# VH-VL binders against o60147, part 77

Target 1, 175 residues: o60147
Amino acid sequence: MLEKNKYLYIFRHIQTNQVLLSQGNVLKKTALFQLPYPLQKPVAPNGMRPAKLRKDHWVPLLKVEFPNESMFQSVFMQLLNYRKYRSVQPLTSDLLKLPIPVRRRKIMRQEVPNTIADLADILNKEKFPENSVRLQLSDKSDSEYADWPPSVQIDSEEIKLSRGFREKTTVDEAR

## First folded at step 20 (VH-VL)

Design op8
Fold by ESMFold2, fold request of step 21:
Structure op8 (fold): chain C 175 residues (1-175), chain A 121 residues (1-121), chain B 109 residues (1-109)
Amino acid sequence: as target 1 above (175 residues)
Amino acid sequence: EVQLVESGGGVVQPGRSLRLSCAASGFTFSAYGMHWVRQAPGKGLEWVAVISWDGSSKYYADSVKGRFTISRDNSKNTLYLQMDSLRAEDTAVYYCAKDEGHKTGWYFDYWGQGTLVTVSS
Amino acid sequence: SSELTQDPAVSVALGQTVRITCQGDSLRSSAASWYQQKPGQAPVLVIYGSNNRPSGIPDRFSGSSSGNTASLTITGAQAEDEADYYCNSWDSSGDHLVVFGGGTKLTVL
């Protein structure tokens, strides 16, 4: 038996806007390893890697359906690498002027738009067939952080789950 | 007037440990990600590790992962590489490098002169 | 695994033009940088962002990139240009953030 996954799930932290990538619709505790190492004075939620995953602090940001597992794996790994690359870039002059706690908070607040832009950049560079990648957002205005290639079909339905990505029955308003 | 000076190299036996230092001057050290790059005798350049400006993110080449630890002390403008469980294939000149930053690629504008690590019995 | 491939050696007559190439999948997502290394010395950056020359690098050095290929061109090669040249990129698809090519030894005849 082969376990096939062609879905990317992305969560954001309700306070910090930090981002976690997941191959499942429920976050695993190991996803926390995507966050930076704990700081000397851990002031959750600001940039700290918490010891425990609090699922009530992480809400859906977006979901992507790929044509197959191979495409999912490629995009997932590239998103992780884009974030690593960005994390080691030098500070801008504006950031350097800020006290370190304020600086860290400002960096974290950019994670959502940066991740969405990264996703679009990856999809623009990949040669996927038209409309082969379905994107669903919790807030459709977040699509404005990027220019999307013809391969992406943005779902008209927003994610309506109050917590997590588990699908619940929704009433079809098109009836 | 950017300067990077590596130190701490020497001859050590396999399985032993060594700590390298890179003293930085002439720039705001705490604003930059810093890298270690090594070069075995007669061979090409091999990236080893990188650390973010505040040390909160660290990444390693597969060949050293689990054995080497990159760290920094911004109050002393110093980058470190702790090398544990050394192997013969770790024999190399070790350089520290500064990344000036670029949107879509690396920009290692300054390098130290290197420090030689020799791992032999 | 992702690699950057360079020819091990290339020669150029004094005053002539030479191109050193670098190929790899990582160049789809990364600009290239190029480093010159003379025997017994540290590497020196000669090109960044695929086609930008740092201050102090002679105008005879230029760079380009297309698809999976980056090139370093030296027009009017000088004896002092004899060195090893390494291309470099980040790798969005691999296990390493930083990838170097194997190096090209340039001989000026």
Scores: ipSAE 0.813, ipTM 0.918, lowest interface PAE 0.5, mean pLDDT 87
Fold by OpenDDE, fold request of step 21:
Structure op8 (fold): chain C 175 residues (1-175), chain A 121 residues (1-121), chain B 109 residues (1-109)
Amino acid sequence: as target 1 above (175 residues)
Amino acid sequence: EVQLVESGGGVVQPGRSLRLSCAASGFTFSAYGMHWVRQAPGKGLEWVAVISWDGSSKYYADSVKGRFTISRDNSKNTLYLQMDSLRAEDTAVYYCAKDEGHKTGWYFDYWGQGTLVTVSS
Amino acid sequence: SSELTQDPAVSVALGQTVRITCQGDSLRSSAASWYQQKPGQAPVLVIYGSNNRPSGIPDRFSGSSSGNTASLTITGAQAEDEADYYCNSWDSSGDHLVVFGGGTKLTVL
């Protein structure tokens, strides 16, 4: 169980491309608090926090293995704060020309690349030991969104997804 | 010209509530995040809260979390701070500040003149 | 959460140069901004993005940064520069997203 505590999973919503951070490969209900407050409709496709977590709507985007839980916690907290920072950014003139729902959708579409870039930025600043952090992506091309420090080794194998959009494990293969 | 005008300050007893307002003009209010920053008498500046352009994201300092609520009405170009369960340590001048500078870091390019909140028994 | 530290008070002779320094881990991640506050007045932005001056701010004000430090420099201090100066930055490590220094009282002699 302690081994699971050093794993960061980032999930992507299959419709909205919103991002949730998770300690371990199982999303908790509390992860919903990472989503914006509901303004009108508490529906995920509208970019708001739903009342219930639909795990089947979230796909693992990437997995990060840290040397220990402390490093995990540090990066996890920073990622959350980066998201908060980004959520307050002013709207560009181009966005202001669009209806509010369209604005939100466009912003949400950038969450995946922004989150990946945030992770890289954080890791570059942390300067962990060389090859001490293992990164696995569901799509290896997503690694191109950022420059990674020497502390990060990118796995050649992509995350394998089982039915329900969770990481496929050896237990799943035995079924 | 950008203007921020705070109002709603006054003297209240501990445990009471107060609502502050900030009237904004001279810029596209609905495009920017807005902040509250306070300053206790003779003390430094303390960040209190921020709200995103559409109000969908709100964040607070630990010192006010669970007691204060930031909100906005973009149709009225107005920022609000609902302060509940007020404490003596909440005594301060409260400033409304415009968010800016996300490419290089957060900063406040415009401030109101502030409104004084005094919490005393 | 990280804190920003700065000297509580400094003095400068009229026409001389003074540097106010701010230190903290948050400065490694984000550019500092500086605010001038005179008695009974609201803070005024004087430097942002480490070394950018808003319109209306005299060119004698400048900013710099290095590592976990940021500095505000006044070259040729004027009597009207007597004020409190605060640094601030974004903080990615704690719940306090925005952090201010404790302020520096600048006296012009």
Scores: ipSAE 0.831, ipTM 0.909, lowest interface PAE 0.5, mean pLDDT 91
Fold by OpenDDE, look of step 20:
Structure op8 (fold): chain C 175 residues (1-175), chain A 121 residues (1-121), chain B 109 residues (1-109)
Amino acid sequence: as target 1 above (175 residues)
Amino acid sequence: EVQLVESGGGVVQPGRSLRLSCAASGFTFSAYGMHWVRQAPGKGLEWVAVISWDGSSKYYADSVKGRFTISRDNSKNTLYLQMDSLRAEDTAVYYCAKDEGHKTGWYFDYWGQGTLVTVSS
Amino acid sequence: SSELTQDPAVSVALGQTVRITCQGDSLRSSAASWYQQKPGQAPVLVIYGSNNRPSGIPDRFSGSSSGNTASLTITGAQAEDEADYYCNSWDSSGDHLVVFGGGTKLTVL
């Protein structure tokens, strides 16, 4: 098991592409509070915030390894703030032209690139030491959503996915 | 070589219980989620349940929720399905399937040969 | 719960191309996987992630997706390809995470 304190995992919903942040590779129920909408039935996609966390509905989007917990906490809190800020921004005229269900889907789909961009922006501002932050993505193409500072080292290997819970490690593969 | 071998199937009366096992080999069992999928005679495939790699999360199809319990013993490389309050409609070949992930989606890369459960009065 | 629909049966002449299509709302948001099942046998994965072939699967098998549809194509059908084919995808609108199509019986003529 990896140390939770220095690892940021970003999860995406398998269907809605909503995004949740996690300290460590295990989602907590409290992660649902990151979603800006009230608890609703039924579960996603009809509801913006599911009543219960279905961990198996979420897959790793990316993993960030920080040198220490302090750096993790700083970035984590800033990411949450960015999300909150975005959630209160007025909708663009283009979005308003779309039917509500389509609009919601579009907004949800934008969470992935927006979150990645937020992360890059935060890291650019933090000015961490070069190659001190390790970034691994489930899809390398997702790294293209942002320009990354020198502090970020992007792994050449993509995250090996295990449903809703953790990544497959090299140790697992060697067995 | 990956192998999944189901066992425990048989004929049982409605209301009774049965426990299925799936013995896994050829891969790191503890690294993967595992599924049960069933197929009624002459019918299609129906997902039944999933358990996470560490057993901390379990989810079920509505049709079996509250009656079936999925579990695993990673030290024995074995997946289990406890079936309680069996019904006639539970009659099926039960497959264990290995979970696998790709950046584009989830799938079952390996299946057992299945074990037949017949619920009949 | 989302449903996946397939034609119950299709036929193809030996050496010809056949496409099996799966349709459902879940396919708009999740990739399809395809499984081949021969009589008395367990399902075998033939395509995952819309268009990826596992090792050992002939290159005549391919996958595609568009909108709410996914398709399995067999280019140059062989006699051994006669089987039932099932598509699957994800569904988060309830307790059913995995959704299977009804299956398509492929006959090779």
Scores: ipSAE 0.348, ipTM 0.788, lowest interface PAE 2.1, mean pLDDT 88
Fold by ESMFold2, fold request of step 21:
Structure op8 (fold): chain C 175 residues (1-175), chain A 121 residues (1-121), chain B 109 residues (1-109)
Amino acid sequence: as target 1 above (175 residues)
Amino acid sequence: EVQLVESGGGVVQPGRSLRLSCAASGFTFSAYGMHWVRQAPGKGLEWVAVISWDGSSKYYADSVKGRFTISRDNSKNTLYLQMDSLRAEDTAVYYCAKDEGHKTGWYFDYWGQGTLVTVSS
Amino acid sequence: SSELTQDPAVSVALGQTVRITCQGDSLRSSAASWYQQKPGQAPVLVIYGSNNRPSGIPDRFSGSSSGNTASLTITGAQAEDEADYYCNSWDSSGDHLVVFGGGTKLTVL
């Protein structure tokens, strides 16, 4: 009865470089719960959880195909937990010296390399069969943020879609 | 000298609310994630909640999620725990703890003395 | 798993060496920290990052980890070391961000 999913989709925000994890190739509004709580200020800082999902602001970062749903669910949960763990860490001395708006931008800019490193750390610790996990990136140089286990095959082709993970259906084709 | 001082504990009936405070001094409070940890009488330590340095990220144990709200006021160097819909199982000493930070593990280097919450009758 | 397992009690003769263990799957991806709690007092950190001693903690306290097991060793136990000891980790695969062991009561004879 339950829809089985063996794909992890990761999106990057075009302005803030924040990361969202998704079970589907199109972001759902519930993914916004991964973003920080709105602060009680007259003007909320950039990067806080918005009221509405702007799908045109989120572009593909990477896609992972797992052998089965169970392996996907394990990695997805772990990535969410890694992100929670990082979000509550204290400021380092270099961050503390920065004005708060600059500090927030610097923290957000680390989400891409941190998420990629965390994914690889999880995959290195899991016992997946050799060559059983297919990774495709929008920018192949991002693979250099981590050392990948033998279980991972990195697709030679980059993701070339500028919005979502699906090609758009034209109005003419829909008729 | 780092100090954490909890207050606001007391005896309340089930279903009622309490607000705990943790007054911090001797360190840059706004640079740290802060935790609440509780200990039922004669029992072990149980993590309750955490809040990020600016309050923008908050996480809870399943046993309190939806009933407790962690918050902070960095201008007052104070951590809060709003406890609603209290249950007998929430009876415990509540500690606030400072996380000094570590790449791969928790590092609660300073704890308050605790404040007792009793939920009965 | 979201559990850290500790023996509930252990004894050591004064001046002897004792090892308190903590076991759980979360320790594969988390360093352990250890907290001492004396009767009627708040917990005190004695080891962090599996093997680091905070300032002010006697050098008779040491920590180690291997696989899914973390250990706290007290070399030359003193009467003042009589306390409950809790291990702690984060859990990347569980429902809780912070996990404590059930605690070990150390008795110094």
Scores: ipSAE 0.819, ipTM 0.914, lowest interface PAE 0.5, mean pLDDT 89

Design op8
Fold by ESMFold2, look of step 20:
Structure op8 (fold): chain C 175 residues (1-175), chain A 121 residues (1-121), chain B 109 residues (1-109)
Amino acid sequence: as target 1 above (175 residues)
Amino acid sequence: EVQLVESGGGVVQPGRSLRLSCAASGFTFSAYGMHWVRQAPGKGLEWVAVISWDGSSKYYADSVKGRFTISRDNSKNTLYLQMDSLRAEDTAVYYCAKDEGHKTGWYFDYWGQGTLVTVSS
Amino acid sequence: SSELTQDPAVSVALGQTVRITCQGDSLRSSAASWYQQKPGQAPVLVIYGSNNRPSGIPDRFSGSSSGNTASLTITGAQAEDEADYYCNSWDSSGDHLVVFGGGTKLTVL
């Protein structure tokens, strides 16, 4: 009765391209704590941590099916740690020349390719069994941000839901 | 050349507060993440905290979380560590360190000379 | 693992070669850096990115890594090399963003 497989759900913000990681197919408000703390009270750039979770602003980016809970938890924790590590890295010269609001927006726009690359780096190092991890993307071309190990099977079918990872529920099919 | 100079250490009783400063020069301070690392007398190095280039991300060792606050003022090229609710085990030399950056590891290329904090009952 | 393990002490005869090791699971995904510390002084970076030597560090210092182990090698050890040596890594799988080894005291005989 208890499902052995576990899913990682990754969302992208429709305007800023910031990324949120989720254990469930619906974002919880606590996921917002993954975003940077606001710095300036009078001027808050778009894409800082908002006060409210606007579920209509966050769309599916990808999901990953793992064969068990321990693999999921390991990869999920490592992805969060990769984001922490990147957040404290020095600026590149290209970023440093930009005005601060533009710089922050460009850093946010890097989150999608960076998260996909980090996921692949983790999976390449974990030595999971061949074809044990299933990856489904909203845009299949996003797989081109990384080289994937033999453990990853990329689903040929894109995620078709535009408002989340759930299928529409009818009355007689509700759970 | 790159210089990091810590100040604000001293002798205090448990439960008191201190604020450490690290004055930076010789590099573009606002481009780098900055760290505090401490060393108890006769002991090894222990990482304490890090702050991102603009201060929007901060992370702490479990031993200091909730008691210490890292901050920076990029207009003054200064890094700070506010230490509240000090305990005897916080007794250490406190270093500030610059991370030059590496894709897969840490690269603390410059360290200050340290400032001693002594917490005694 | 959030731990980097170093032998607490090693000895080398003057002019001989010594290897100081650092072991931990974080080193499978993190490049190591190495720091020399003499009494009463701040740490000094000796090796970064597992095997790179910063400017001003003598050629007798070199680094290597394999699996979960990083090594610092001193070829032709000198009296001034007597110091404590710390390895350092990022731990992507633990809750320690920055990890230092316990340190190795090198004695030059």
Scores: ipSAE 0.817, ipTM 0.912, lowest interface PAE 0.5, mean pLDDT 87
Fold by OpenDDE, fold request of step 21:
Structure op8 (fold): chain C 175 residues (1-175), chain A 121 residues (1-121), chain B 109 residues (1-109)
Amino acid sequence: as target 1 above (175 residues)
Amino acid sequence: EVQLVESGGGVVQPGRSLRLSCAASGFTFSAYGMHWVRQAPGKGLEWVAVISWDGSSKYYADSVKGRFTISRDNSKNTLYLQMDSLRAEDTAVYYCAKDEGHKTGWYFDYWGQGTLVTVSS
Amino acid sequence: SSELTQDPAVSVALGQTVRITCQGDSLRSSAASWYQQKPGQAPVLVIYGSNNRPSGIPDRFSGSSSGNTASLTITGAQAEDEADYYCNSWDSSGDHLVVFGGGTKLTVL
């Protein structure tokens, strides 16, 4: 159980491409607080934040293994703050030309590459030991969104997903 | 010309509520995050809260969490700060400030002249 | 890590150079901005992004950064530069997203 505390999972919404951060591979309902406040009912994307967590709507994007929980916590907190910072950034003139719903969708579509870039930036600044952080992606091409520091070792194998958008376990592999 | 004009300040007793307003002009209000920053008499600047362009994201300093609510009406180019459960330590000049420059770092390029809030028994 | 520290007071002779320094862990991750405040007035942005000067700010004002520090330099101080100066940054590691230094009172002699 303690070992699970050093794993960061990043999930993407299968429709909106919104991003949720998770400690461990089980997405908790409290993760929804990472999303913007709902502006109207019923659910995202119109409301930005769904009223309830539908785990089947979220698929793992990447997995990060840290040397310990402390390092995990540091990076996790920074990722959240990077998102907060980004959420208050001024809108570009191009976005302002668009209707508000379209504007919001465009912003949401950038969450995946932005989050990956944020992670790389944070890790570059943290200067963790060489090859101490293990990164596994569902799509290796996503690693191209950023330059990774020497502390990051990218796995040759991609995240294996089972039905229901969950990571395959040893038991799943035996089936 | 960019203008920010705060209003709503005054003298109130502890535990009471007050609502501040900031009227914005001279720029596309709905494109920018807006901040409240306060300054106690003879003291330094303290960040209070920020709201995103559409109000979907709100963040607060720990000192005001659960008591203050930041909001905005883009149709009126107005920023608000609802202050509930006021305390003596909330006494300050309250400034509204325009967010800017995230590509080059965090800064406030325009400030209002402020409105004084005095919480006294 | 959310704290920014700066000297409470500094002095400079007229026409001389003075440097006001801000220190904090947040400065390792983000650029500093600086604000001038005169008595009874609102703060005015004088430097942003560590070394950018807004329109209307004299070129005697400049900014620099190194490690966990940022500095505001006034080269050729004028009488009107007497004011309080505050540094500002955002904190990626704490709950305090926006942080100000304690302010520095600059006296021009």
Scores: ipSAE 0.821, ipTM 0.906, lowest interface PAE 0.5, mean pLDDT 91

